VHH binders against Iron-regulated protein A (irpA). Designs and how they scored, part 4

Target 1, 312 residues: Iron-regulated protein A (irpA), of Synechococcus elongatus (p12608)
Amino acid sequence: LITNQTIQGFVDQVVVPSYVSVAAGATQLEQALQTYQQAPTAANLEAARQAWRVARDRWEQTECFAFGPADSEGFDGAMDTWPIDRQGLKTAAAQPVEQREDSRKGFHAIEELLFAATEPTLSDRQHLVILATDLTKQAQGLVTRWQQASDQPAYRSVLLSAGSTDSAYPTLNAAGTEIVQGLVDSLSEVASEKIGGPLETQEPDRFESFVSRNTLSDLRNNWTGAWNVYRGQRSDGVAAGSLQQRLQQQHPVIAQQLDQQFATARQALWAIPEPIETNLASPRGKVAVLTAQTAIAAVSDTLERQVLPLVQ

## First folded at step 1 (VHH)

Design e12 (framework vhh_enristomig)
Fold by ESMFold2-Fast, scan of step 1:
Structure e12 (fold): chain B 312 residues (1-312), chain A 120 residues (1-120)
Amino acid sequence: as target 1 above (312 residues)
Amino acid sequence: EVQLLESGGGEVQPGGSLRLSCAASGFTFSHYAISWYRQAPGKQREWVSTITSGGSTNYAESVKGRFTISRDNAKNTLYLQMSSLRAEDTAVYYCARQDYGGNSKAFDYWGQGTLVTVKP
């Protein structure tokens, strides 16, 4: 199922461009927060809030390939730990960010200081710049780990060497297993934790990005990331050698089912009334959220039970 | 293919008015939130306004009360009515399609922009 072209497309058309986009978004957020610190106007606050949403949305598209450096080298923890330690964050401004626990930095620490109050305080504005500088460093570090060799080989090279002697991926199927497992884990978490948790308790503040009201966008970007990996590129169409194309060629019944399930999940997610946080309790909102949960779970289940065995 | 095309820019005096249009094609316009952004020379691109698929509007504080965003779904067109224009409104204005409705957006398509110059 998995070819060298499948792995190359995954890395060069999806993973690396996505991380580059995250780093650009983080840099723009850092600049917006520096501008806001120096000139704390309502306009600069709104620009900073919008920059956070853009960076956050780009990051959410990467969750389905959080293996390798993102996981093993702590980038995901440093950038996207949730829930945050709200009490620890209040006292953390005096502590160097490099020495802080993950629950006191990253996207959600910035979210708390930027969105929880009508206006950040002077102390919050200074702290936001520190947090954004670290977020930019983490995002750039992740790009560097994928593209550049240092005391370790570039992770791009590790994946592209799948099947070679001494590779961390002893076969092309080992790399394929990592890719498909990432999709399974990401979509399963969306259905069972990100949507399922708040839906079952009927507590909107259980939504991960409740403070900013960004949760629906998070979920939609989780779907978009998975769709990009499946089709093998971030632009329209089916990339040559993609998981989608290979399934269409070798397992057309599974491909047809999966293509339809991705489409159904997209329709369901985009039908949820916005913001999800305030619409969860409404009859229409509950039905839409449950429909989306079911549709996303179906994609994850097909990937795990029918696709994963084909790459093992 | 998704396409966004801005028009209506030009030179105006302070206190003047201008209406920008964005013609959309290649997608079901009514299903998407669409935004206006602007970029002044040497500055970062900044968000100006968004209108959701349901018609809800949001504005940057600097333009609130002066600018009005609207849409015509039958014509696949987004508008930005600008009044009480100031020198600091001088920028290239961009139309952007957001893949998601609601309060937060990743932008997947941008137009070419239309230049607005406010000169005394």
Scores: ipSAE 0.000, ipTM 0.120, lowest interface PAE 18.5, mean pLDDT 87

Design e13 (framework vhh_enristomig)
Fold by ESMFold2-Fast, scan of step 1:
Structure e13 (fold): chain B 312 residues (1-312), chain A 122 residues (1-122)
Amino acid sequence: as target 1 above (312 residues)
Amino acid sequence: EVQLLESGGGEVQPGGSLRLSCAASGYTFSSYAISWYRQAPGKQREWVSTITYGGSTNYAESVKGRFTISRDNAKNTLYLQMSSLRAEDTAVYYCAKVSLEPYRSYSQFDYWGQGTLVTVKP
């Protein structure tokens, strides 16, 4: 099922462009926060908050392929540790960001300072610029790790060398297993942890982006990222050599089932009343959230039970 | 409050069998994947097996064909049927509701039982 074109499309049409988009979003957030620091108006605060949402949304589209450098070299921890250390964050303003624990920096540290109060303080505005500068550095570093050789080969080259003697991926199917397992684990985490945790306890503050009320957008972007990986590109349509195209050619019944399950999950996620944090306890909100959980779980189950065996 | 309580551990001879149970409470058991992990003396915890909300099962390579994970949603209970036990299977076995991605963790939603000891005597 997995070809060299499948792996190349995954890297060059999905992974690298997604990380480039994250770095651009982080850069825009940094600029918006610098503008807000210079001129602390309500309009500039709202612009900074929207820039954070854009950068966050783009990051959430990458969660289904957070293997390799994102995991092993600490980028995911530095950018998206959750929950944060709220008390440590307040104390950490005087500590160089590169010496901080991961729970005192990244997207959710910025979220806390930017959204928790009606208006950030002067100290918060200064701290936000420092945090955004670090986030931009991390995001650019992740792009560099995928595209450029240094003391280690570019991770793009590691995946593209699947099947060669010196590759971390001994066969094309080993790379395919990594890709499909990423989809399985990511969607399972969305259903069981991101949605399931707050749904089970009926505690909306257990939603990851509760402070900003961005959780529903996080979940929608988790779906979008998985859909992009499945179809092999971020643009509309089915890419040549994509997992979707290969399944359609070799296993059309499974392909039709997955296409329908992705569509059902999308409809369910977009039917959840906004914001999810406020609507969790309502009868309509609870039913919509449960429906979305079930639909996303079905996609993960089909990938695990029917697709994963085809690449092992 | 989520609680996971393991039972069924004990001493067996090589080639023997044991059935572990995990009683779950405090959450909607049938809606979540649930796993078995183990920790041998002096080693880190390692994943053994998972059963998903949809009933799919996965196994660590070292236990495939020897262990069977199952669940009874009416009793909120997870099982691990272990056969052809080896000395290397000696460990404390933990029932866990944890993120399925070891490199991503929602530790505040992760729940671990207290463990049950399995000793395979050479």
Scores: ipSAE 0.010, ipTM 0.280, lowest interface PAE 9.8, mean pLDDT 88

Design g01 (framework vhh_gocatamig_d2)
Fold by ESMFold2-Fast, scan of step 1:
Structure g01 (fold): chain B 312 residues (1-312), chain A 121 residues (1-121)
Amino acid sequence: as target 1 above (312 residues)
Amino acid sequence: EVQLVESGGGLVQPGGSLTLSCAASGSIFSIYALAWYRQAPGKKRELVAGITSGGSTVYMDSVKGRFTISRDNAKNSVYLQMNSLRAEDTAVYYCAARGYYSGSYSKPDYWGQGTLVTVSS
């Protein structure tokens, strides 16, 4: 099922462009926060908040391939620890960001200072620039780890050399297993943890981006990221050599089922009333959230039970 | 912000059993991916067992079949049931939590203080 073209498309059409997009978003957020610090107007605050949402949405599309450097080299922890240490954030301003616990930096530390109050304080505005500068450094570092050799080979080359003697992936199927397992893990965690946790307790505060009310956008972007990996590109259509195309060619019944399940999950996620945080307890909101959880779990289940064995 | 408090450590003879408990408190976000790590004298801290919020588990090879990780979401607690204990299991055991929804346990977001387990005659 997995070819060299499948792996190349995954890396060059999905992973690398997604991380480049995240780095651009982080840079724009940093610039917006610098502008807001210099001129703390309502318009500049709104621009900074919007820039955070854009960067956050792009980051959420990468969660289904958080293996490799994002995991092993701590980028995911540095950028997206949740929940944060809210009490520690106040004293953390005196500590260099590189020496901080992951719970005192990253997207959600920025979220807390930017969204929790009607307006950030002067100290908050100064702290936000420091946090955004670090976020930009982390995002650029992740792009660099995928594209450039250093004391280790570029991770792009590690995956593209799958099946060679020097690769961490001894066969094409080993790389395929990593890709499919990433989809399974990501979608399973969306259904059981991101949605399942708040749904089970009926506590909206358990939604990851509760402070900004961005959780529904997070979930929608988790779906989009998985869909991009499956179709092998970030634009409309089906990429040549993609997992979707290969399944359509070799296992059309599984492909039809999976295509329908992705579509059903998308419909369910986009039917959830906004914001999810305030609509969780309503009868309509609870039904919509449960429907989305079930649909996403079905995609994960099909990938694990029917697709994963084809690449092992 | 999460506080993790371990309990259940102690001295046990080889072949004995012990249950470690870890309770998460101080935050409404108490359901996380949870893990047990250990650090023996002069060694690096290593992952012993992990469990996601959804219940998927992972174990280090040397404890597989002997140790069982479980969670009680209603009590925001995670447990490590240790059977057939060996001298090599002697270590400080740390409860750890990951707030982001990653299957990776390599970089926990929160750590407990640790609880000493000594397996000796």
Scores: ipSAE 0.006, ipTM 0.294, lowest interface PAE 10.1, mean pLDDT 87

Design g02 (framework vhh_gocatamig_d2)
Fold by ESMFold2-Fast, scan of step 1:
Structure g02 (fold): chain B 312 residues (1-312), chain A 120 residues (1-120)
Amino acid sequence: as target 1 above (312 residues)
Amino acid sequence: EVQLVESGGGLVQPGGSLTLSCAASGFTFSSYALAWYRQAPGKKRELVAGISSGGSTVYMDSVKGRFTISRDNAKNSVYLQMNSLRAEDTAVYYCAKYRDSSGYWGFDYWGQGTLVTVSS
């Protein structure tokens, strides 16, 4: 099922461009927050909030391939720990960000200071610039780890060497297993934790991006990221050598089922009334959220039970 | 007054399993969310797993599918079941209480920690 073209497309058409996009978004957020600090107008605050949403949305598209450097070298922890230490965040303003626990920095620390109040204080504006500077450094560091050799080989090269004698991925199927497992894990988390958690407790503030009311966008971008990996590219269409194309060629019944399940999940996610946090207050809203949870879980289940065995 | 006491740490081989326990006292346990954090040698503490007063859970990406957090309100205890342990899981594990009874954002009390060493 998995070819050299499948792995190359995954890395060069999805992973690397996605991380580059995240780094650009983080840089734009940092610039918007610097502008807001210099001129704290309502317009500059809204621009900073929009820049956070853009950067957050791009980051959420990478969760389905959070293996390798994102996991093992702590980038995911530094950028996207949840829940945050809200008490520690307030007292950490005077401390260097590189000495802070992961729960006192990253996307959700910025979210808290940027969105929790009607308007950030002067202290908050100064702190936001520090946090955004670190977020940009982390995002750029992740791009560098994938593209450039240092005391370790570039992770792009590690994946592209799958099947060679000294590779961390001893076969093409080993790389395929990593890719499919990433899809399974990320979609399972969306269904069981990101959606299932708030649905089970009936607590709207358990939605991950409750403070900014960005949770529905997070979930939609989790779906988009998984769909991009499955299709082997970020633009419309199906890439040559992609998991989707290979399944259509070798296992057309499974491919048809997955294509339909991805489409059903998309329909359900885009049908949830905005913001998602209000949906726990009504039977209709709860049904919409449960429908999306069920549809996402079905995609994850098919990937785990029918696709994963084909690459193991 | 508030106390969190961890236990269950030890030496385990890669692929093995271990269950950590946290015994809580000094507050209305059923009303608060609890979390497990870990700190590897030379690294900062990171959130591993959290559980709300209602039983909803959250996990760090690298432990999803391997670790399970649970609570027993009758025993004032929270647990972390760790399966398929890896060398990277080697750390001191801490139990933490969320700051307020809402079961969201922020933590304010820590246990002493329990050491987990994954090696062959």
Scores: ipSAE 0.000, ipTM 0.116, lowest interface PAE 21.8, mean pLDDT 87

Design g03 (framework vhh_gocatamig_d2)
Fold by ESMFold2-Fast, scan of step 1:
Structure g03 (fold): chain B 312 residues (1-312), chain A 119 residues (1-119)
Amino acid sequence: as target 1 above (312 residues)
Amino acid sequence: EVQLVESGGGLVQPGGSLTLSCAASGFTFSNYALAWYRQAPGKKRELVAGITRGGSTVYMDSVKGRFTISRDNAKNSVYLQMNSLRAEDTAVYYCATYPGKYSYTFDYWGQGTLVTVSS
């Protein structure tokens, strides 16, 4: 099922461009926060908030391939730990960011200072620039780890060498297993934790991006990232050698089922009224959220039970 | 334009069965998720069961194993098969389609059908 073209497309058309987009978004957020610090107008605050949403959305599209450097070298922890230590964040401004607990930095630390109050304080504005500078450093570091060799080989090269004697991936199927497992884990987490957690407790503040009311966008971008990986590219269409194309060629019944389940999950996620956090209070909102949970779980289940065995 | 018409309600004894149907018109039925809600006197309207475009289902805990939601795209209809009915199932049952905020679709409800479970 997995070819060298499948792995190359995954890396060069999805993973690397996605991380480059995250780094660009983080840089734009940093610039917006510097502008807001220097001129704290309502317009500059809104621009900074919008820049955070853009950077956050791009990051959420990468969660389905959070293996390798993102996991093993701590980038995910540094950028996207949740829940944050809200009280510790208030006193952390004097501590160098690289020495802080992960719960006092990253996207959600920025979210807290940027969105929790009607307007950030002077101290918050100064702290936001420090946090955004670190976020940009982490995002650029992740791009570098995938593209450039240093004391370790570039992770792009590690995956592209799948099947060679010195590769961490001894066969093409080993790389395929990593890719498919990433999809399974990401979508399972969306259904069981990101949606399932708030749904079980009926507490809106258990939605991850509750403070900014960005959770629905997070979930939609989790779906988009998984869909991009499945199709083998970020643009419309089906990439040559993609998991979708290979399944269509070798297992057309499974491909048709997955294509339909992805479409159903997309429809369900886009049917949830914004913000998702208010949906637990209404019967209509509750059915929308439950419907999305079921549809996303179905995609994950098919990938785990029917696709994963084809690459193991 | 968009119309949802419920039928099948009535008086039934505890332990009995009833099938509700909802006939839809004025939209491309196969593209929408549908749900059954109910509202008992003095209570808020609550979700009973939902069914997605692809046929995936969701149920409230108190009806799991007793109620079954299904759809027939050829007939533009959604059904709720209710078995082992209890007094607490007494309510007006509503058929609903819920649109996504960004789809420019309309939020439509039927007029409701009364289900009374009494001995």
Scores: ipSAE 0.000, ipTM 0.115, lowest interface PAE 19.7, mean pLDDT 87

Design g04 (framework vhh_gocatamig_d2)
Fold by ESMFold2-Fast, scan of step 1:
Structure g04 (fold): chain B 312 residues (1-312), chain A 120 residues (1-120)
Amino acid sequence: as target 1 above (312 residues)
Amino acid sequence: EVQLVESGGGLVQPGGSLTLSCAASGFTFSDYALAWYRQAPGKKRELVAGINSGGRTVYMDSVKGRFTISRDNAKNSVYLQMNSLRAEDTAVYYCARVKGSYYPLGMDVWGQGTLVTVSS
């Protein structure tokens, strides 16, 4: 199923461009918060809030490939721990960010200070710049880890060497397993935790980006990231050697089922009234959210039960 | 081929309304943020409104409450509904694909523009 072209497309057309996009978004957020700190106008606050949403949306597209450096070297923890320690965050401003618990920094720490009140305080504005500077360092570090050799090989090279005797991925299928497992894990988390948690408790504040009301965008970007990995590129169409193309060639029934399930999940996610947090208050809203949960779970289930065995 | 084509511009009286449309082709429309920019004679291009893949919007201060950006992913189109038009809204309006959903990250595809003239 998995070829050298499949792995190369995954790394060079999806993973690396996505992390570069995240780093650019984090940099723009940092710049917007510096501008807001210098001139705390309503327009600069809105610009900073929009910059956070951009960076957050781009980050959410990477959750389906959170393996490797993102996981093993702590980038995901440093950038996207949830829930945050709200009490600890209030007293952490004087503590160097590098010495903080993950729950006192990253996207959701910035979210709390930027969105929780109608207007951030002077202290909040100073703290936001510190947090955004760290977020930018983490995002740039993740790009560097994938593209540049240092005391260890670039992770791009590790994956591209799959099947060689020197690789951490001893076969092409080992790399394929990592890719498919990433899709399974991320979509399963969306269905069972990101959507399922708030549905079970009936508490809107259990939605991860409740403070900013960005949760629906998070979920839509989780779907988009998974779809990009499946298609083997971020732009239009189906990449040569992609998981989708290879399944269409070797397992067309499974491919047709997955294509339909991805489309159904997309329709369901985009049909949820914005913001998602208000949907728990009405029977119609609950049905829309449950419909999306079911559709996403179906994609994850097919990947785990029918695709994963083809790469193991 | 990646292309953006604007339509809907024209002459309108102050206080009137226009709807601009932008038809996209050659890329997965739903994956991208789209923006409307405008350029009046002798001025630099400025962001009027933006909408990301999740439907989040941004507006310049002078158009908030008057203009509404929307998208229809099934039709690969983005729209700008312009109400309560003023003489200062006179400009060439451009549809653009954003590298992200925040304007400072830059645009990588531009439409050719559509002229909006607000005059009595």
Scores: ipSAE 0.000, ipTM 0.096, lowest interface PAE 22.4, mean pLDDT 87

Design g05 (framework vhh_gocatamig_d2)
Fold by ESMFold2-Fast, scan of step 1:
Structure g05 (fold): chain B 312 residues (1-312), chain A 120 residues (1-120)
Amino acid sequence: as target 1 above (312 residues)
Amino acid sequence: EVQLVESGGGLVQPGGSLTLSCAASGRTFSTYALAWYRQAPGKKRELVAGIYSGGSTVYMDSVKGRFTISRDNAKNSVYLQMNSLRAEDTAVYYCARDSLYGSGTHFDYWGQGTLVTVSS
C-alpha cells in the first residue's frame, strides 16, 4: 500500500509546508505583539488576538504527524503544553524561557495573557513579546529539523530513506505505519479527550482553548490536518500515491467507507454552534457535540482496525 | 501493535534503590517517546518520568534528583533508576509509549506493570 511516492508526498506536500505555515503564523503573531507593545490600542490588541488564532489554527493541522522531532525533541511540549501554570506564568518573566517548565510558555501561555483579561497589563504586553519570540524560535526550529542536516539527519531524509539499511524505518510499511498511527492517535484524542473530556465532566473550561474560545476551530483544524494527510496534499483533490488513492486502487470498499466517514465527521464538526464551549448548556448543543465525537471516533476506528493492518 | 514488558520491581527498604526495565517490541521504537507511570492504591495513574527518542527527559517534581530515566534504542528498552526510595513511591509502575505533551492526552500502550513496595 505504501510507496516511495506516498512518503515523499506526505513529507513534501503536507508535513513540511504545514510547519512552514506554522512558522510564518508564529512570526506574524510576534510582529503583531511587538506592534501592540509599542502602541497598545484596541485595534492592535484585536490584530494580535487574530494573529494568535491564525497561528494556533495552523499548528492544530500538524497534530496528526506529531511523531519524530515534534515529539522526540520536545517541540510539541514547548509549543503546546496544556493546562498552563497560571500562578507561575505571571511571575516567570524574569526567568529565561528555555529554562522554564513547558506549562509557562507556548500557545496557551500566550492565550492566557492575551485573552483572559479585557486588556493585558503593561507587564503582560512585555511578557507576550518574550513568549511569542520563543514560539517563533520553536516553530522555525521544527522546520529546520525536517529540512536540514546538522548533528542529526534531516527528518525528511529519515522518512524518505525508509526501507534502506540502518533506517529508523526498516521498510516502506514501517513509514506507512507511522503515518497511519499518527492519524489514529490524533483523531482518537479529538474524540476521547478533546471532545470527550468536557462532555463527560460537563465543564466548559475543560475545552482546551476555552480562554480564547478557539476550541471549535482547533477541532476543525485537527480534522483538516488528518484529511490533508489522507489525501496526500494541502490543496484540493487527491495526490498521486496518496493513502486515499492507494486505498481506492487496492481496497475500494475500505476507501469508500473511510471517505464517507471523513465527510460525515466534517459535516458534524461544522454543524456545532460557535463557540463550542456554550454547547454543554443545552440539550441541542450536547447532541451536536456528541454527534461530532461519534463521527470522528468512527474515522479513527476504521483507520486502526481496517487500514493499519494493511501497512503492518 | 506495540507490546511492552516491565520488570525489576520488588520489595525495598526506605532509602534503597531499584532499576526498572521495559522491553518493547514493534517497529519505530527509536522514533517514539517512552514514559514511566505509576498507580498507588486508591489513586489514578500519574506520569513519573518520560524520555524522548533523542534523549531529552521530563520528571515529576517529587522524583527529580532521585530517579533517572534512560533508553537503549538498540535493545528496544527504557529504564528507570530509582534512588532514595520513599514509602510514597510504593505503586505499580507501568511503561507506556506516549506523546508526552499534547492536550493532556496519553496515547498509551501499557505494559503489565511491575510492583514496587517500599517498606521496612
Scores: ipSAE 0.000, ipTM 0.154, lowest interface PAE 15.7, mean pLDDT 86

